# VHH binders against Protein FAN (NSMAF): the designs that were tried, part 10

Target 1, 98 residues: Protein FAN (NSMAF), of Homo sapiens (Human) (q92636r189to286)
Amino acid sequence: NISEKLHMECKAEMVTPLVTNPGHVCITDTNLYFQPLNGYPKPVVQITLQDVRRIYKRRHGLMPLGLEVFCTEDDLCSDIYLKFYEPQDRDDLYFYIA
Short names: E, the ipSAE of ESMFold2; O, the ipSAE of OpenDDE; V2, 0.75 times the mean of E and O plus 0.25 times the DockQ between their complexes.

## First folded at step 10 (VHH)

Design s40 (framework vhh_7z1x_3; at its last look DockQ between E and O 0.05; V2 from the best seeds 0.00; counts 0 for: pae E 14.7 > 2, placed apart)
Fold by OpenDDE, look of step 11:
Structure s40 (fold): chain B 98 residues (1-98), chain A 122 residues (1-122)
Amino acid sequence: as target 1 above (98 residues)
Amino acid sequence: QVQLVETGGGLVQPGGSLRLSCTASGFTFSSYAMNWVRQAPGKGLEWLSDIYGSGSYTYYADSVKGRFTISRDNAKNTLYLQMNSLQPDDTAVYFCAREVYTSGTETYFDYWGQGTQVTVSS
């Protein structure tokens, strides 16, 4: 959506039980996008920010690089788990989602 | 009162396997991400692995990836670490730790077990 206002873009990985995929994260005023480099599981993963119910900063290893996003109130399984390369990217994204 | 108790440590030969357990009590175990951390003699704490939620997400340090497997049984309030292909460098006290939150650059573990000794030696 070209009418969306871009907040930030950065490199990140989407982590799932099955695979971890490097890609790009883009967050606008309305949506969170993840574009995996390999196009898996799909060319673009989209989460409408209005659907976000919970978001948690998580660590990866000892580093504050994880972000867990939930679009449900009670589900223990997140809708997307992102692992960033820079802690600041993680925190910035958290800021725009929270 | 929150308690974490590690068991399963011992002496094992190189190439051997051990399975550590961490029994949790005093809190809703399934609601927390759990971690394994170790401390070798003369070295600092080393994070090894964590598991989130029901176990859908697991992560490993490069040093143990492919050899160690973290799992949990929420019905038993127990965290596990299956350690295969053990090496002398794996000799350490192994701790389970409850992760409470990460904020900014800070990672918070609020409770730790007493640790269990793992010794890998021929």
Scores: ipSAE 0.012, ipTM 0.309, lowest interface PAE 8.7, mean pLDDT 89
Fold by ESMFold2, look of step 11:
Parts: sequence; C-alpha cells; structure tokens
Structure s40 (fold): chain B 98 residues (1-98), chain A 122 residues (1-122)
Amino acid sequence: as target 1 above (98 residues)
Amino acid sequence: QVQLVETGGGLVQPGGSLRLSCTASGFTFSSYAMNWVRQAPGKGLEWLSDIYGSGSYTYYADSVKGRFTISRDNAKNTLYLQMNSLQPDDTAVYFCAREVYTSGTETYFDYWGQGTQVTVSS
C-alpha cells in the first residue's frame, strides 16, 4: 500500500460494544483506515475496499451519523461501525465506498 | 534510505521556549504521519504528538497539550515542535518518528531520528 491516493480524511469515532474510540478515518483508492487517537503505539484498523460486501448509513441514536461496514455475509456484527461528528463527512465517505 | 535528523535542542531556563526541527529525506514526506516522542533520563518512551501527512490534523498527549505545537512544512520536508512553558520535567531526548500503517490493526514507528537533547534547569 506504498502508492495510494488519499481521497478523504475526517474525525470520527469507532463504535464497539464496550466503548467508543475517537480517531481519524481516511479512505484511499484501495483502503479504509481508522487510526485511534491517544498514545503510542496505536492500532490501525484497515479494511480493503475490495472486501466490502455491505455498507449501511445508520442513525446513531436518532442522528444520521453512523456508517456500518461489513466485509462478510455474517449479520452478527460489522467489521467496523463509525460514528461521525458531521453528517456530511459520513455521506462523503459512503460515496467513496459505494 | 530513510533519514530523519533532529535539531534545535539545548539548555533552557524553566518557563522558556524551544523549537525543534526534524529534517526528512529518502521518502515522500507528505505521505506520512509524523510524530514526536521523548525519553527522559532513565525512563521509557513517552509519545507527545502526531500530525497527519497533509498537516490538517494534530493530536497531543495530555502532558503537553496547550504548551507544545506540532507543525510541518512539506515543501521543506521538515517537521517542527514548538515547546513553550518548559519545566524541568520536560528534560529529555526528543525524537521524531515516521508512522506506518500496516495491513493489521497496528500502527508503529519504523524510522526514528538520532534525537536531540533538551535540558530544562535553573
């Protein structure tokens, strides 16, 4: 992934059953990355766009801020669930994935 | 052959300021997030700050938030750390480090400078 074109970056939170993790999301021509904030070293979540099977715009609570991405047919949990601070950022990222 | 070289360290009085520079070569500087990390005498590494390749996003450890400012000049391949309100506990070797994203769920620093000494004493 040495030569990737960056399309978009924004702040977001990764939602897990136990906690939300603030960080940055970016999308390139081949990958979606989530980099958690705070501390060194930090894990990076990487999803290859080619592997994405389903993507949903979600209401987080009643606000249109959620994006749920699945890389498998399994309905039990998503590969990543993102909560954005701004609806436009969610919609822009959806556009690059879809 | 990636190279990172820190400069700007030295002796300073408590309450003083310093600006560190990190000059990069051997890679496309603007494509990488860069970090500052310090090591106080006899202690482990403490992450201080990062800045994304574009310069649009910056983040700070709570210990330096409000006192330190990270920035970059991609035209000059140079990373900066402006350090204000320095105290004796800021005494350390300061390193710049290149951040790498992997195919896994981890980020790590694959290249480090040699470090520059900052000493804050009365």
Scores: ipSAE 0.000, ipTM 0.160, lowest interface PAE 14.7, mean pLDDT 79
Fold by ESMFold2-Fast, scan of step 10:
Structure s40 (fold): chain B 98 residues (1-98), chain A 122 residues (1-122)
Amino acid sequence: as target 1 above (98 residues)
Amino acid sequence: QVQLVETGGGLVQPGGSLRLSCTASGFTFSSYAMNWVRQAPGKGLEWLSDIYGSGSYTYYADSVKGRFTISRDNAKNTLYLQMNSLQPDDTAVYFCAREVYTSGTETYFDYWGQGTQVTVSS
């Protein structure tokens, strides 16, 4: 939706058990988006910020690059784990959501 | 008091398999995420895998994806690492570690086991 205000975007990877997908993270006033570069498993992942229940800063590979986002138990809102390339990008996204 | 004890290490040939166990005591095991970390001779610590308290979420370092499987049995207070297709560069001391989830700050490891030695050679 073009009425959404974009606050931040950066490169990140979505971490799943056996596959890590590079992509772009965008956050607006209402939604968090992840656009995988290879299209797996979905072209775009969307999380409504109001559905976020918990968010944690995690060390991915012992580096402060990980962000776990837990949302409602609704089937339409999936928990995600993001790995950032820069600690500051991860922290900026965390502070905007939290 | 919190204790973590690793077992299952040993000598294995390249291409072989080992299963490591970490037995926990002194805390509610199912309430904590658990990690496997290794240290190769002369190298620093390398994070390998983690598993959420419920077992619902698992993640792996790229170096071990598809070869290692983390699991847990909360009724037995035991964490496992199934290691397949072992390579000489998997030779290391393997540690289990308890992860503390903290609001507002980085998660951290507050307790570690003593480690178990895995040697991969022909």
Scores: ipSAE 0.423, ipTM 0.752, lowest interface PAE 1.8, mean pLDDT 87
ESMFold2 (binder alone), look of step 11: mean pLDDT 89; pTM 0.893

Design s41 (from m6 with V100I S103Y D106T; framework vhh_7z1x_3)
Fold by ESMFold2-Fast, scan of step 10:
Formats: structure tokens, C-alpha cells, sequence
Structure s41 (fold): chain B 98 residues (1-98), chain A 123 residues (1-123)
């Protein structure tokens, strides 16, 4: 959608209770997207930034690579946990959401 | 007043199981990630596990992965640690800790801790 401006895109893993899946994360002026790679069993995740209620920086293992995005209770918004490969990418994405 | 109280510690045989509880009060429990941390005699603090506020995401230190399970009951304001296949080197004081995001930091910080509960694994 050309009406949205892309602020950032990088590689990340979406962490779920059963599996961790590689993908790409994109943030625009209105939405956060996670696009899974190669056989990931879940569809593309879209979170409207207006629905983000809480956001937390987390350590994944011992490194500052985790980001939790907590949404409203609506069926249209899902909580997401992202693990980044670089601490700077996690901090940059946090900057655009916060 | 924020308060965290651990219970469920005690003496257990090697290979046995034990369940720890941490009762929270004075804050909206479901809004905070919670942690278990331990301190063995004469050693520093070792982080063991965390759980997201909703309970949806959990992480474990390699030393306990597959043996320990973290969970929470937000209706009861209680955090749990189920410990299986206990070993003598699991002997430690176990603490629950509340996690808080510190603005401008690259990491989360633990702002409130319980008093701890003693777990002793011995024949």
C-alpha cells in the first residue's frame, strides 16, 4: 500500500510458545508487519500502531535482542514477541513505535 | 505498596520435584513480566526464567531448560515455578522479581524482589 511510508525493515524471529520462526519485520507510519519465511505455519502478522498498548525491551538469552508488543484485547490485534539479530535494530524499531 | 512473597521451598531428594509460588500485591500483576532468579551458597545471582505479562511467552536459562516450567495465574496474582529432575546443584535461595522497562536503557531491570525461599536438594 503506497499510502503507507516505510520507516524501517530488518530480519527478526517471531517467538511463539512452541517454535521460533525467522521472518522480516517492517514498520510504517500506521502499521507493524511480520512476514514469515519458508513454511512458517502462521500468516503475515499486521498490527495497527494505534492498537499497541504496551511495548517492552527484553533480553533474549543474555543479549538485549527481545521486543514484546502488547495489543488491545480485540481479535484484530495479537500480542507479538520479536527476537532481533542486532541490538541496534531492536532499539531502532522501538523508537518508531514508542 | 508492592510486595512479592515466595513460598514452596524445602528439602527434596535428587531426582525429585518441587513447585514454588510467588504471591504479588500492590500492582497490576498482569501488566508486568515476572522472573525467577536464584542464588546458590557462596555464588552470585543466576537468572532462570521469565514470563510475559499475559503468560504467552516464556524463556529459560540453558541450565534449567526442559526441567523447570514457569507459569502464572493472573486472577490469583501468583507466579509459579515447577521444578522437575532436581539436582544437588539446584540448591539455592529462589527469588521472584518484577521486570520493568527503563526508558533509555537497552535492557530490562528488576525493580522489586521477594525475600526468597530456600530449596535444598540432598539425600
Amino acid sequence: as target 1 above (98 residues)
Amino acid sequence: QVQLVETGGGLVQPGGSLRLSCTASGFTFSSYAMNWVRQAPGKGLEWLSDIYGSGSYTYYADSVKGRFTISRDNAKNTLYLQMNSLQPDDTAVYFCAREIYTYGSTETYFDYWGQGTQVTVSS
Scores: ipSAE 0.000, ipTM 0.151, lowest interface PAE 17.0, mean pLDDT 77

Design s42 (from m6 with T102V S103P S105T D106T; framework vhh_7z1x_3)
Fold by ESMFold2-Fast, scan of step 10:
Structure s42 (fold): chain B 98 residues (1-98), chain A 123 residues (1-123)
Amino acid sequence: as target 1 above (98 residues)
Amino acid sequence: QVQLVETGGGLVQPGGSLRLSCTASGFTFSSYAMNWVRQAPGKGLEWLSDIYGSGSYTYYADSVKGRFTISRDNAKNTLYLQMNSLQPDDTAVYFCAREVYVPGTTETYFDYWGQGTQVTVSS
């Protein structure tokens, strides 16, 4: 059991083709987590940072609020698209992944 | 020169369907993510949907999710928006837009826009 160091957390939405899930995003020194709000049908998403292939700071609603994370093909999760409520939160998360 | 031309707009009844097309020229279409954006009368711009260059990844605004479908045909340099279950508040000018990287970063912005096509949903 090794304790991870939390670098930041904030609220965000996980954008998928069929549904947008509000929740919380947390980033540690080793993992990115997305925790959906209670009652949503999606499980907690965990992405190991060393498996991140690409990250894109994207516009969402014409605002600089989007972050697209691409995982390797062997990961449990392929791609994730996060929409933030604040541009600074998106930029802070990008800093810890990049 | 880069050119984006939207077609397919028109008048439609509530509950009806329309398919918009955006024909691109002057660049390698498959290398760019493309977007649909609309502007209702007297309102600001509202982003609706994007599609990655390969067509493998698509995302939608909550207001249109389940009703609109974005797609592309890279061999024809054409972007599509299939609009189903249209509502009066879908009345707007619809634009396609090309997404590019800010030089030296992974950040994106929209550098070219089409002229727009009018969609009116009315009884």
Scores: ipSAE 0.000, ipTM 0.186, lowest interface PAE 14.2, mean pLDDT 80

Design s48 (from m6 with V100T T102R D106S; framework vhh_7z1x_3)
Fold by ESMFold2-Fast, scan of step 10:
Structure s48 (fold): chain B 98 residues (1-98), chain A 123 residues (1-123)
Amino acid sequence: as target 1 above (98 residues)
Amino acid sequence: QVQLVETGGGLVQPGGSLRLSCTASGFTFSSYAMNWVRQAPGKGLEWLSDIYGSGSYTYYADSVKGRFTISRDNAKNTLYLQMNSLQPDDTAVYFCARETYRSGSSETYFDYWGQGTQVTVSS
């Protein structure tokens, strides 16, 4: 969306209970997006930044690569866990949300 | 007052199973990730497993993958560790720990620990 200012984009994986989905995350001044790899049958995940209630920097196993985002009660299906390839990308995304 | 109380440790034969429990009080249990950590005699702390507040996400150390299962019952404020195929090198004191985010911190940390429960695997 060209009406939004893009702050950053990087590679990440979205972690679910049974499977981890590779893709790209981007953050604008209003929204957080996760785009699965082309050809993956799931739609783009969109979270409005106003709906974010909690954000935690997490270890993914023993590595400082995890970021957990919790939304409002009405938006529980949009709670996400992102695993980054680089610690700096995780920290940069945290900065734009928090 | 935050309190974590562990039970279920004991002596077990190699190849046996044990289930550990950790009962939490004094906080909203479902809002916190929980961890199991052990310490073998004369060794440092080894992280074993974590589980998210909702119970949806679990992770395991390579030393216990496929043998141990972490779970929780948020209605009972209780964390569990099901340990199968126990080996002598699983002998350790087992701790449950609450994970929280410190304001201004780069990462989560463990702010409360249980007293520990002794597991001895011997024949």
Scores: ipSAE 0.000, ipTM 0.191, lowest interface PAE 12.9, mean pLDDT 79

Design s5 (from m6 with S30R S31Y; framework vhh_7z1x_3)
Fold by ESMFold2-Fast, scan of step 10:
Structure s5 (fold): chain B 98 residues (1-98), chain A 123 residues (1-123)
Amino acid sequence: as target 1 above (98 residues)
Amino acid sequence: QVQLVETGGGLVQPGGSLRLSCTASGFTFRYYAMNWVRQAPGKGLEWLSDIYGSGSYTYYADSVKGRFTISRDNAKNTLYLQMNSLQPDDTAVYFCAREVYTSGSDETYFDYWGQGTQVTVSS
């Protein structure tokens, strides 16, 4: 019942304290998605854009490749940290979500 | 009012361990990257480690990599530094610092610092 317009998709890694999950990130009119690569037993991460409270550009090591997304403090939306392979992909995603 | 308060310093023998804590108040702790920085007697400031707001990413100076572990508990507004295999050269005042990133210049700086806690490694 929900029709979404895709704005962009690119490769990224979702970084957690002990494990880094390679995958694809995409952003639509209503949602941010992270889909782990096939072969990883991880669920798709879905964040409704209306639940995003802050978004910050970060360095990953010495490179401008990081993005932190902070959500409402409820059980359905978790804060995430994404590492991109190219600075432009990070900046484009920031543009669509901010 | 933004406040950062370090605790956990003290005297320890070479090869020993200490855990430092930094309690934050007056801001939304989880949104900020946090840092540990030290200053040895007669020396300048040395950056040691940072941790991003989510806790998902950490980065370390070569001098402490493998010996120190930075962590945070956002529910408690507390930053930690677990220090293992301490050496006499680790003797310093240890500060926690709040980080600001300026995307236009791709630079970071520290806007608030704690008062520091003394760590002395001596036999």
Scores: ipSAE 0.344, ipTM 0.718, lowest interface PAE 2.9, mean pLDDT 87

Design s50 (from m6 with T102K S103G G104D S105K D106T; framework vhh_7z1x_3)
Fold by ESMFold2-Fast, scan of step 10:
Structure s50 (fold): chain B 98 residues (1-98), chain A 123 residues (1-123)
Amino acid sequence: as target 1 above (98 residues)
Amino acid sequence: QVQLVETGGGLVQPGGSLRLSCTASGFTFSSYAMNWVRQAPGKGLEWLSDIYGSGSYTYYADSVKGRFTISRDNAKNTLYLQMNSLQPDDTAVYFCAREVYKGDKTETYFDYWGQGTQVTVSS
């Protein structure tokens, strides 16, 4: 999409209660995307940034690697929890969402 | 007056099981996420698992996923770690820790820790 500008991309894991899915995170001026790696039977997750209600920086273990994204309940947007490999990538993504 | 007290550690053989408990006092237990963290001899801290205040969501480190189960009983102000299929490299001091946030869109951190309980896995 010509109106959608990519701000950053990095490797991350999507954390769920049952399983952790490795993948790739991309953020544009309008959307957040998570693409699972090959071999993981999960669809691409798309979150419109205007639907984000809250974002929380979280410890994943003892490191500042976690980011929880909460969407509006009425829009059926899925909440996600992302675990990054580098603290700087987590902080950069937070900057573009906030 | 916040206090966390771990119990249930001990000596166990490889392949065995052990259940740790952490009794909390001095705060509204159900309002806080809780964590289990361990420290093996001569090594740094390793995070193992967390559980949300409601008990609805749990997460695990890859090293213990499928072997350890975190749970809580909010009526008893107690956090549990059920450890199965124990291995010699699970030998460590195990700590429970309370997780707090500094408002919306801020970093979480661990503000109170228990004294730890020793788990030794030996053949």
Scores: ipSAE 0.000, ipTM 0.263, lowest interface PAE 11.2, mean pLDDT 80

Design s51 (from m6 with E99D V100R T102S S105W D106T; framework vhh_7z1x_3)
Fold by ESMFold2-Fast, scan of step 10:
Structure s51 (fold): chain B 98 residues (1-98), chain A 123 residues (1-123)
Amino acid sequence: as target 1 above (98 residues)
Amino acid sequence: QVQLVETGGGLVQPGGSLRLSCTASGFTFSSYAMNWVRQAPGKGLEWLSDIYGSGSYTYYADSVKGRFTISRDNAKNTLYLQMNSLQPDDTAVYFCARDRYSSGWTETYFDYWGQGTQVTVSS
């Protein structure tokens, strides 16, 4: 979206039960995006912030690096788990979503 | 000016090994994550591996996991890729690339690239 205001961009991993995908996360005033790296053509994940119903700070191991984002029950919005490289990046993203 | 220069490519036989180096200048090397990316003849870019600025976190594409190892020496401004158990389909130009930590959105994750070094795996 051309009219979106970018709030932050950082590196993160999307955690799934079978694989963890490195990528970049970007948050605007309207959307959360995750663009995967891991060598395969994969679509950019887009979550409209209006569809976010819950967000949880998690520890990944002993480090405060995890963030779980839960969406509404529609078929176009998928729940995601993000693992950050830096605690501050996780906290900054949480601030913009919450 | 930011410069990235790859070295260490060459011809190697299947099952062999090579170590690639990338020397960086013009920026605070330890503040940026670094990447290795390759391009085989007639194919698109394939991301291989990254390493966080501190060296604490490394990640690998499934195609190279267990065979390639990324590392860095921040005191020498140098990035490395140790490549073991090389196979003919590893033949490609290998690039190092600096991770992007800017507030703008782009289709590429990387803001600076080296010129690449050729790796040929053949008998």
Scores: ipSAE 0.000, ipTM 0.151, lowest interface PAE 15.8, mean pLDDT 77

Design s52 (from m6 with R98K V100G T102S S103Y D106Y; framework vhh_7z1x_3)
Fold by ESMFold2-Fast, scan of step 10:
Structure s52 (fold): chain B 98 residues (1-98), chain A 123 residues (1-123)
Amino acid sequence: as target 1 above (98 residues)
Amino acid sequence: QVQLVETGGGLVQPGGSLRLSCTASGFTFSSYAMNWVRQAPGKGLEWLSDIYGSGSYTYYADSVKGRFTISRDNAKNTLYLQMNSLQPDDTAVYFCAKEGYSYGSYETYFDYWGQGTQVTVSS
């Protein structure tokens, strides 16, 4: 989308039950995207920032690398859990969403 | 008053199995992610596994993937770690840890820890 301005792009893993999938995270002024690399059984994930209800900085293990995003007020649906390789990338993404 | 109490540790032979339990009280158990962390003799803390509040999402450290299974029973306020194919390198004190709630300014952290339970894998 030409009308969207890219603010940030970095490498991350999408954490799901039983598997973590490497990919790229992109955030624009309107959307958050996760594009899986290879072997991922799901298509590109798109989350409209207007639909984000909650965002949590999480430790992934003992490292400050996790970010959990909820698209509704319900904790049961539409959540995405991202694990970053660098703490600064997680913090930068959080800044653009929060 | 938040409390986490681990049980189920002990001595087991290599190749054996053990199940750890962590009973929680003083908070809405199903609303918080829970973790297992261990500390081997003379070593630092090693994170092993976490489980989402609903039980829907689990993740494991590479050192235990395929051998250990984390689960929870929210009706009983209890967290479990099923440990299979135990090896001498699994000898450690095992802790359960509760994640703190964080929205906005604070990173999530482990706000409460159990006292730990000793697991010894030896012939």
Scores: ipSAE 0.000, ipTM 0.178, lowest interface PAE 13.9, mean pLDDT 78

Design s53 (from m6 with Y109G F110M Y112V; framework vhh_7z1x_3)
Fold by ESMFold2-Fast, scan of step 10:
Structure s53 (fold): chain B 98 residues (1-98), chain A 123 residues (1-123)
Amino acid sequence: as target 1 above (98 residues)
Amino acid sequence: QVQLVETGGGLVQPGGSLRLSCTASGFTFSSYAMNWVRQAPGKGLEWLSDIYGSGSYTYYADSVKGRFTISRDNAKNTLYLQMNSLQPDDTAVYFCAREVYTSGSDETGMDVWGQGTQVTVSS
């Protein structure tokens, strides 16, 4: 939390099966966080960078705005899809997580 | 070997509905995200929607959000686009396309495209 160094933060949308949730992405030296714009009842998503196994840059609507993160948590193995508003923000986040 | 074939296009009245299908062969369909793209007469390609390999995540262009629904049946190797509340400006050739990691790039792209199916919305 307070002992972590923040590398970057930006606006993004987390795409889910039912809705696309606007929010903020933060990456530190140890964790990736997604904070929904309306925090409650939506929880903060936290991924430890050590648990990231694959990351794919995706085109969303032919624009280089998408990022899929695959983790290997045995109790909750799920992909997360983030859509950025700016290609540079997506590429900067990829740089810190890759 | 690897193929995508679209069907289901045709003539429809404004306000009507159509369902397009795209049948895949020659690859493990469930392992790939799939896209719908259209091209209206005299215009360029317009991306409409995509769906993750599992079917769990879908995304839509603002022009079709709330009117079109993308879905897939991985057991049948088939992608669908349900089009409701069709308007004359939806007239276009509709294509399905496979999303893949492109060699020499760290981004996905579209590598396999169908032939297209014509949708005409007119009275």
Scores: ipSAE 0.012, ipTM 0.289, lowest interface PAE 8.7, mean pLDDT 80

Design s54 (from m6 with T7S L11M T23A N35S Q39R L45P L48V Q87K D89E V93L F95Y; framework vhh_7pa5_2)
Fold by ESMFold2-Fast, scan of step 10:
Structure s54 (fold): chain B 98 residues (1-98), chain A 123 residues (1-123)
Amino acid sequence: as target 1 above (98 residues)
Amino acid sequence: QVQLVESGGGMVQPGGSLRLSCAASGFTFSSYAMSWVRRAPGKGPEWVSDIYGSGSYTYYADSVKGRFTISRDNAKNTLYLQMNSLKPEDTALYYCAREVYTSGSDETYFDYWGQGTQVTVSS
């Protein structure tokens, strides 16, 4: 959407217990998006920032690369775990999520 | 029956090279990110490198960037660490470790570790 302002975009992986999907993360003033690069059949994940309840910074490989996002119980949004390639990208994304 | 078994350690002179291997069994290897972690005499564990399940994207500790290369062969369930330009400060026990998602913690979790393989760099 033209009305949404993009704040940042970077590479990341979406981690699940059985599989890890590389992709791109974008954050706007209203939404967080994750687009898998190699993830048939998963579509783009979209999370409205108003639906985010908690966010946790996590270490991955002893590096500060992880971010876990929890949605409210009242929507259809799934909780996600994102693993970043650079600590600064993880911290920048965390800054844009309240 | 998850097992991780390291090999390839030894004694080398400064500037030498070694290739470490980690043979994994008892789980779907390609579904997990894997790390190398080392423990030098009298020091705590230091994370060295990790590689994601698909073999895409690698990350390295600043102390080893440009000298070490992590790789994996998912068809053979094997993780590798190619170590070049070795320095005395690289002397340590090197461990292969499996990374897991853990809810409710701010720290990375390793659920299985190998027994370690000794690397000694001395003149």
Scores: ipSAE 0.012, ipTM 0.213, lowest interface PAE 8.6, mean pLDDT 79

Design s55 (from m6, 15 letters changed; framework vhh_surovatamig_d1)
Fold by ESMFold2-Fast, scan of step 10:
Structure s55 (fold): chain B 98 residues (1-98), chain A 123 residues (1-123)
Amino acid sequence: as target 1 above (98 residues)
Amino acid sequence: EVQLVESGGGLVQPGGSLRLSCAASGFTFSSYAMSWVRQAPGKGLEWVADIYGSGSYTYYVDSVKGRFTISRDNAKKSLYLQMNSLRAEDTAVYYCAREVYTSGSDETYFDYRGQGTLVTVSS
């Protein structure tokens, strides 16, 4: 995207009721992206940062690795749950958005 | 205990169509994402397509996009691959595979795969 600056990128998993998908999280000055991995490049999940209403830190098992992102009630803005590999990556993303 | 049984393979001419089926048993089918993977003669395994447990998301390798359709019937515990506009390079043994993910890996892992069904595309 034009004029969109990348601030952070790290590995993470998107947690769903049926499956946990490994991928990459990218955050820019305007958007949060999640790109699932499985060999073939797949459509990304995109959340506009201005649509984020609430963000919660979660423990995933015994480690502080979880992050829930809640958006507005628009049909195109879905809530997501991310599990990070490193607590620092989770905290850096939280700090940037919050 | 977990069983995946493929069927529907055979000989088909270029441009033809074929539908593969996979019957699952021994686990809660609707709780798992499923894949089709293939192995061409003398080649390694290649992921072809996957579908999430609910059927709401499907993904394909670029070479089959627009030609193949993955689907599932959770009530029948069955996975399908509709293959259209088949090409010689689609010749392979096709496997039904159950997807598993772990926090230590950014790769798709398959814990169970069937015996395979051979698809031969030639004239």
Scores: ipSAE 0.000, ipTM 0.115, lowest interface PAE 15.4, mean pLDDT 76

Design s56 (from m6, 21 letters changed; framework vhh_6qgx_2)
Fold by ESMFold2-Fast, scan of step 10:
Structure s56 (fold): chain B 98 residues (1-98), chain A 123 residues (1-123)
Amino acid sequence: as target 1 above (98 residues)
Amino acid sequence: QVQLVESGGGLVQAGGSLRLSCAASGFTFSSYAMAWFRRAPGKEREFVADIYGSGSYTFYTDSVKGRFTISRDHAKNTVSLQMNSLRPEDTAVYYCAREVYTSGSDETYFDYWGQGTRVTVSA
């Protein structure tokens, strides 16, 4: 996006109550995006970084791969849980969003 | 004062089902993740499952995945564990626990525990 500076992009899964959706996460200077893998019926998730209230690192199984993001209700954004494939990708995303 | 009270334990035959419940009081229930642990005779406590994000996110230990379901009811301040296809190795005392977030850290800890409810699965 020409209006935003991309800081990182990596593979991740979005964990939901009924299903875990594989996809790609990217973070810019203003937004966090999750793009589901082709063939999944879920729309792109966008969270404005200014709407993030809390973020928590989570262990997923034995590995430090989870990140839980809480945002404000008024921006129509839902809290999300991301599971990463590599601990470094999770920590890099945490660095940019915190 | 934080209290966690478990119920629903009992004796069941292999292949049967039980539902455990944990009633929470003394704190803002929706602000905390909740977990179930178990301890078999002569063994250490083992993590079973946890739930957070208003009941949206659940994690299970491999030995119960597909058989157990954790859920929560914010209106009743309860967390439940539905146990299906029970096996003799599921025999244990089951404990409810409150999970504390640690910002910026992969460490989580459990600050309050229930008294436990006994589950016995006969062969």
Scores: ipSAE 0.015, ipTM 0.313, lowest interface PAE 6.3, mean pLDDT 81

